VH-VL binders against o43027r312to546. Designs and how they scored, part 1

No score or structure here was measured in a lab: all are predicted.

Target 1, 235 residues: o43027r312to546
Amino acid sequence: TNLCKFTFPTPECAPPSLLLPHIFAQCVHFLSLNALHVPGIFRISGSGPVIKAITEYFYSPPHFWLDETSEIFKRIGFPSYIDIAAVLKRYIMLLPGGLFTHKDILNLLVPLYVDSSRVKVPIDIRNEMAALCFSQIDSYVRFSILCSLLALLHQIATRTQELENGMENTKDSTLMKPEALGIIFGPLLLGNSSTDLSKSCPSGNVNDLMRFETEKARVEAKIVEGLIIHWPEVL
Structure headers, positions and changes below count from the first letter of each chain, unless a header shows other numbers; Kabat numbers aren't used for antibody chains.
ipSAE, averaged over its two directions, is called F for ESMFold2-Fast, E for ESMFold2 and O for OpenDDE. V2 adds 0.75 times the mean of E and O to 0.25 times the DockQ between the complexes of E and O.
Where letters were taken out, [cut] stands.

## First folded at step 1 (VH-VL; framework fv_fezakinumab)

Design f1
Fold by ESMFold2-Fast, scan of step 1:
Structure f1 (fold): chain C 235 residues (1-235), chain A 122 residues (1-122), chain B 111 residues (1-111)
Amino acid sequence: as target 1 above (235 residues)
Amino acid sequence: QVQLVQSGAEVKKPGASVKVSCKASGYTFTGYYMHWVRQAPGQGLEWVGWINPNSGGTFYAQKFRGRVTMTRDTSISTAYMELSRLRSDDTAVYYCARDYYDSSGYWYFDLWGRGTLVTVSS
Amino acid sequence: QAVLTQPPSVSGAPGQRVTISCTGSSSNIGAGYDVHWYQQLPGTAPKLLIYGNSNRPSGVPDRFSGSKSGTSASLAITGLQAEDEADYYCQSYDSSLSGWVFGGGTQLTVL
């Protein structure tokens, strides 16, 4: 099968003994060790032919962990960070039912991470509530995917902050902050969750529908941004 | 300190079942996969399977599928291996071993129990 | 039958060098999976001796070294001592079996 035991390369950043699809494990492992500092990671689309070549390589017989000497890089060139990130992202897009199995997960997370929420949760219980949301994930494989992904995204955000602290002009930086990562992964991780915002369009006209959709995406982005920032508290 | 303590020797008749225990201490039991490895008298090591103590998920070597069951009890940090329909060639020392993952990214069996001798005889 | 092939025995005198081979195939060592080595003293459980092809755990003397090339690995013991008399096992992962595999073991006799 395509499952393998996985420990995040920085063991402190994720629960130990995760169980991941081989292709996802390869991408997370490689990016965690090599690609925390890459401008536009996950935002830039990459090359279709290169993404296809990487995906086919991972669907070949099992092989050692990716490094700069791997056979694939003789064909496509090292480092190919953006393309490997695209493979990881596409894998998540193809998961049936998404990563959260509880249909109301978005409504559970809104009070924890969205300031405009009418319900205010005390900060000192926020991580406990977030952990309860993770307990709604019925599959250990999906739980492992989510944990390893958030660990990776948290490491990227942390590295970005470290590097930007040394920059003279951070406004020119194309490194990925939690807000930018939230915009990318919010709809991807939460877009299929049931919410009060998604049950109806109040006015029914096209202008209100457009505003509704942009607000939904903003809420989803804010939630994932918060999960990335506060990931160590949820561990 | 960090150790794996196994149950005592057992003598069984052919066709019976045996359940061996392995109690972990000194580390986070749910943090590491647990493997079972056996060794017949005067013979080499043979991998039986693994259990993930966190999830209860298991994977068994093809030779043992249908005859082995691995379980765990997280409240007492103990893993179990039950082997059914015993044959005389199941006579072996059964070891539990921790699957360690280090900061350099290597997986290996770094900590072993002392073994449980299971003798299958009529 | 063991999946990885080791010589059944090897011998040497104190102070000499011995090498123990471990031969695999394209589904294990040849696929790039790491090779680990375990030492088993008489009447004891196996103990990790070398991991990740060539790395030594804390407490293992520099006399023990490992290497890997193609579908094979080897364990070298220099400055052989009486205390080295034991069984040595190589181990790797096999993708076709989706599991861990061991060599048949090599008995080292110090004469």
Scores: ipSAE 0.000, ipTM 0.411, lowest interface PAE 18.3, mean pLDDT 80

Design f10
Fold by ESMFold2-Fast, scan of step 1:
Structure f10 (fold): chain C 235 residues (1-235), chain A 124 residues (1-124), chain B 111 residues (1-111)
Amino acid sequence: as target 1 above (235 residues)
Amino acid sequence: QVQLVQSGAEVKKPGASVKVSCKASGYTFTGYYMHWVRQAPGQGLEWVGWINPNSGGTFYAQKFRGRVTMTRDTSISTAYMELSRLRSDDTAVYYCARTYKDSSGYFHYDFDLWGRGTLVTVSS
Amino acid sequence: QAVLTQPPSVSGAPGQRVTISCTGSSSNIGAGYDVHWYQQLPGTAPKLLIYGNSNRPSGVPDRFSGSKSGTSASLAITGLQAEDEADYYCQSYDSSLSGWVFGGGTQLTVL
């Protein structure tokens, strides 16, 4: 378990003095400097052997910050930014206990970011309530992971918007928007697929269970989409 | 409308040179590397090389070094491939195709957009 | 010769499943580079069918799928249709050649 002090490359985009696992810090640092405008980033799966090689390379510290001259690239050629993004995503998937510690986080975030919520929170209060939710994460490492991730995803979304505003035809664009990033990271940040699903569907009906899981994923995606869009206001 | 429009068919004698053009439209010309891929009649695809339209930098497959030259004109979003000292086995359809590159110069290795091809026939 | 090995032909009847293999080496697929697939209808330019081993571009039907294992990749086509009659090419990157490499192509015949 190697932890390191981390400053997000654009310091205003994240809280100062974050504490990140080394492998996560390497991925965030590299992607934030080099890969904000990569089509399909986080959506495209990448190459299993390359992802494994990068991951194993990071298990042998100490290493300097990853860049195009790094030793790993001499062994396997130049791995795609897609593969480094996949290393970051897989790290989140393998985190024991997830990133949020409150069982009712979904219920707390729904009124802030989901338009179909029965209880609407005024916009001027939303940011304060979201910041409060983040401040209640009981692990500074998990807090740091979440803040650095949202900073990265917000930068990607912002860069996508800048580039697409200059395009004559955006229909063929595969650059990543907040909606697409929310679909990918919603289940990773808010979902719990290890939960006993029979407790979530008392009828035991498979069709009802599938409808429940589909709606849950949609809500989780909308929450993460909102967090990405409004990240500077939560900071 | 994102497309690559190539010049028309060419008939050349052995020893001559041919220059094929590829005009890009509907996207940022300098944001993508431009590749050239050829296909002899009834044969498979063969990569020739690429040009970075932003810098003018080029890289050619070993087989074609010394005979191929790739250039571009950013004012008209057009890439060119010139192949010299033509042989009969250079008879092929020549395609231009793009790959995305980011600001650090990294390629995405798939060819997501192709021109319709230019038939070059080399015969005595 | 082609750097990636594909069978020269494959055939199937409408509604059936066919698979097309693509075999590489330690310097390309075995080095971890992704495999992409192209469909080429007679008289036309190749069209991107699968990218990044298993992803479909917008407009490509679900019946086309890709996979990769070790030094090899496969393209699977289910619910075969007459319009699928075409040449199929795999493509990757080769670190020893520092360039893009293609398979020899597979001609799919719909019987």
Scores: ipSAE 0.000, ipTM 0.404, lowest interface PAE 16.2, mean pLDDT 80

Design f11
Fold by ESMFold2-Fast, scan of step 1:
Structure f11 (fold): chain C 235 residues (1-235), chain A 124 residues (1-124), chain B 111 residues (1-111)
Amino acid sequence: as target 1 above (235 residues)
Amino acid sequence: QVQLVQSGAEVKKPGASVKVSCKASGYTFTGYYMHWVRQAPGQGLEWVGWINPNSGGTFYAQKFRGRVTMTRDTSISTAYMELSRLRSDDTAVYYCARGHYYDSSGYLRYFDLWGRGTLVTVSS
Amino acid sequence: QAVLTQPPSVSGAPGQRVTISCTGSSSNIGAGYDVHWYQQLPGTAPKLLIYGNSNRPSGVPDRFSGSKSGTSASLAITGLQAEDEADYYCQSYDSSLSGWVFGGGTQLTVL
């Protein structure tokens, strides 16, 4: 797959030198510049045919960054930010083995971001431990994907907070908070990792398995929520 | 209140230029595309083009390319449409309208908030 | 001329049902692009009435409904009221023009 050197549009929000698949870089770049305020971003499904058309366009990727005047947008009727977010999300879904290459990575992250963990980690050490977990990623490309994604999600969460601080009633807001983003990306980033939670399903029956999967998803969501909130501290 | 406030009526001679403003309030100006739509007296709606206030990127209907320029000033949440080399058949009410972009379809670009319109009269 | 075809006028009595058609082509509605509807009361700006073929924004009564089939769409208004007297416009996207297109408008008269 084609790779490119990538600088996050807000350079201070990510490591200075990243290496990304071109399609992922295009989506991150476009969304970072244009889509931080989109209600329901990543939660709402995009149009299948539009997602396919954009994906196929990157069979032979352009040398310049996409914008609203790009030729592909004329062909497919100017995809919504939702569609471009869906292309980004789909790329992550299709990654073999996920972003963390080490077994039991979920067990390493639980003490850092889940309040109910048995291990209490001092806040001044949490950032060092999170950075150590990131260093366990065997591939610089996977590391770059994770860093650029968390930078984007942190920017979305920050913009949501800024906008909601100006609202008299935040209950009407459909802007994406870290909790909602964690629910979406928790399973995508951590779903294939083993965990202590697997020990809580010893019977193997359907009801116990359903309870186990629900708790695993909750834990994964809380971890990604914490990574989004505390991303500047991990940098 | 979420609203778009447009500049007042203009009377111009053929060959002149007109610049219409549209000030947004009550929402994040850079979060939505701004479209321009015109309506000649007793006629239907005609799309002119759009601007992305965040990037400054623009796209114009083929009929208006070379004569229309759309800009914005993010510091005052205001979009502008300038139409040059005016002809009498450019006489119309010019509306700014907010482009709604989310939900579930890449084709779902509709206009959910409209300004009150600016009448531009071109006569000699 | 308008790219989408609407009847220029339609009329009905209070309480009746009327339907306004919007006919496109293979480059717009027929290509799968959504249809949106706007209501324009005399002397006012257009107001979004239906989006994404059949969805109603908050505040639009359920007596307004939209549908789409093939290269055409329609707006149905049931239980006609005097305040429904207005111009109605359909809108879609046209891939051959690379732009948004409107119907010619339909004037609804409530008798």
Scores: ipSAE 0.006, ipTM 0.524, lowest interface PAE 9.2, mean pLDDT 82

Design f12
Fold by ESMFold2-Fast, scan of step 1:
Structure f12 (fold): chain C 235 residues (1-235), chain A 124 residues (1-124), chain B 111 residues (1-111)
Amino acid sequence: as target 1 above (235 residues)
Amino acid sequence: QVQLVQSGAEVKKPGASVKVSCKASGYTFTGYYMHWVRQAPGQGLEWVGWINPNSGGTFYAQKFRGRVTMTRDTSISTAYMELSRLRSDDTAVYYCARDFSEGYSGYDWYFDLWGRGTLVTVSS
Amino acid sequence: QAVLTQPPSVSGAPGQRVTISCTGSSSNIGAGYDVHWYQQLPGTAPKLLIYGNSNRPSGVPDRFSGSKSGTSASLAITGLQAEDEADYYCQSYDSSLSGWVFGGGTQLTVL
């Protein structure tokens, strides 16, 4: 993995210094500066050949920070926001072992962000506990990926809110809200943190398994939604 | 209604500067690149440059570098093109146009929405 | 001046077919960039007619069609009507200029 030092473009949204895989850093940097306002970002699938071209571009030396004048855009066309978002999402999907190193991270985060949890946690304690969970991530690279991703997703959600506040009818908006981003990133960020999903599934028919999987996805989505909304408070 | 509304006609002397405005309505202003294209009387279309309304980033055609400046004001969804050191051959209708190639169009960049144009006349 | 080459004029009678060519080079159409077409009625702004070589926006009649081959593109107009009398411009991206290029324009006269 080629690693690089990274400073998030909006300093207040991320820790002062991060260490990221080069491809991930390129995507986060570019999207943070250029693509906070794109309808359906991360939800809409990109073009396979374009995603491949972007990915291969980052493995060809030399390269610089991706911007509107970059050589790749002469071949695939600019702005390619959806495709760059897809490269970022694909990187997370292919990451071995997931982003959280705790076997019980899902159980730790449920009472902080899910309304149906058995325990209610005061807001100030919730923020401190979330910060503690992040500080426990063993890999600085995994920590950096999570922090930069949540910073980006928080910026997207904030821009969506700003733009929708100017709209007379927000019901048709396809801009990405925290709930929608949580649905997309919940399973990607938290899916591999379960201790043993096959043993925790109710021993029963296919209908019971389907209900369990649906509830698991809902919980994961709610956790990521909460982290996106409250990210500045966790920092 | 999706539209681009441009400022009114201008008459300038050689050596002066002109600033044309383009106000977007009916869509997310920061979601699309804005291009400027000009057309001299009886002549064809000529691309001047683009601005990314979200970042403020710009790129200008080589012919206009050093004389053109593009800016925007996101609070009023308005893009501006300022052309300095005007010559008589800068007399043209200047159009703003929206780039619909916003990453998921699947096609190379094209201009799906155009302003009505601003006539700039440069004469001594 | 104009980077893409179009014939300066073309004419036809109502009901007939005309084609307008757009010839580029290896740095634009020949490099694989899409061709788009705009219709400009007298005294009006250009209007998107064809994008991505052959696609029609909503509201454009199927009498208008586009094609692309090698370094050239073509706009075909069938069943000519008086309302089609306008200037037509092709457009593509040029990699050597890092910018958009237009054809010189073709004036269509309907007799």
Scores: ipSAE 0.000, ipTM 0.421, lowest interface PAE 18.1, mean pLDDT 81

Design f13
Fold by ESMFold2-Fast, scan of step 1:
Structure f13 (fold): chain C 235 residues (1-235), chain A 123 residues (1-123), chain B 111 residues (1-111)
Amino acid sequence: as target 1 above (235 residues)
Amino acid sequence: QVQLVQSGAEVKKPGASVKVSCKASGYTFTGYYMHWVRQAPGQGLEWVGWINPNSGGTFYAQKFRGRVTMTRDTSISTAYMELSRLRSDDTAVYYCARLPEDYSSGWYEFDLWGRGTLVTVSS
Amino acid sequence: QAVLTQPPSVSGAPGQRVTISCTGSSSNIGAGYDVHWYQQLPGTAPKLLIYGNSNRPSGVPDRFSGSKSGTSASLAITGLQAEDEADYYCQSYDSSLSGYVFGGGTQLTVL
């Protein structure tokens, strides 16, 4: 196994003592310490060969925590924030079975985070129900991946807000806000869940399928956006 | 839409240096690695190296280490490749090329190419 | 010498099928790196024809297809047409060289 025990660098943002795949732990650790301020983080794709080189580096011994003195950076250049973020995103994308194991998770989260819902759920109950959904993840490794990812995304969003509050004009900012992160990670985290968000499964009409996919992506993005914003309250 | 515009043809003597430019437009220059590939007359494609426009970090194919230098100027979205101590067998069309704006697992293809710069090395 | 091996030339008549091979080693294609194919008309830059072993970019006819097995890949062209006459290059990544590698190129002649 390539698992390791992991403590998130900002302890209040994650449960104590997580269990992560080594490559995922390396990415989260490095990005949480070095890359909260990077414009376009996770949105910009990076360089394929650099991403491959980083991935192979993490699978080949000997390994230490990545920092600016690491041998890999003499080969690929430093900082490689975009490329390391791409390795993390790619790991999630390729993870068999996804992160949520309950097929109805999307339907459970919609009333909590999507404002088009008719039911107004109190904040306290919303956070409790979200935490319950997380507790249904039957793999501690998958639970740990999700917790460390949301902790990282929350930190990025918080740093973006701090930096933008100091700016004279925020319209020029390409720093990543919760909405943008939700668009990126919504489909990655929730795309495998069943949904009743459309009135029903379309008759196979291509226009209906397109409308269904667009609405599903919007809902997934809003859920992840909400989880990022309120992550410390869900813990 | 997106494009790479290269500098014009050059004629150099053996032992000289040549510096080829590649100006990017239509995409975020610092977000993507820029590669250089050459092709000698009537021969195949040969990869030279890449530069990370964001960091200035570079990596060169073993054959060219010690003779090639890649740089960039982010203010004008331009990458440069300088080849020194030119030999007659360095005569080639030099292309700049980009990896895709979006990529899929394991693909690493060159989706956007400049039109090429012919460098002729003769006495 | 090129790292990936292609036949120097192939030929076919209009309407026929031709196949261009690309042979690598355990450090490139055999290591699992994808193979991409480029078409180059005289005096032009290479154009991406196939990426990720078997995918076509928008605008590439479905007569072009790619496949990969073991340490080798193949480009197949069915319903051969005069405009297909060009040089074709395969490309992959090599872990031992830490770099991109190309085939020597194959000149396709439509007879």
Scores: ipSAE 0.005, ipTM 0.430, lowest interface PAE 14.6, mean pLDDT 81

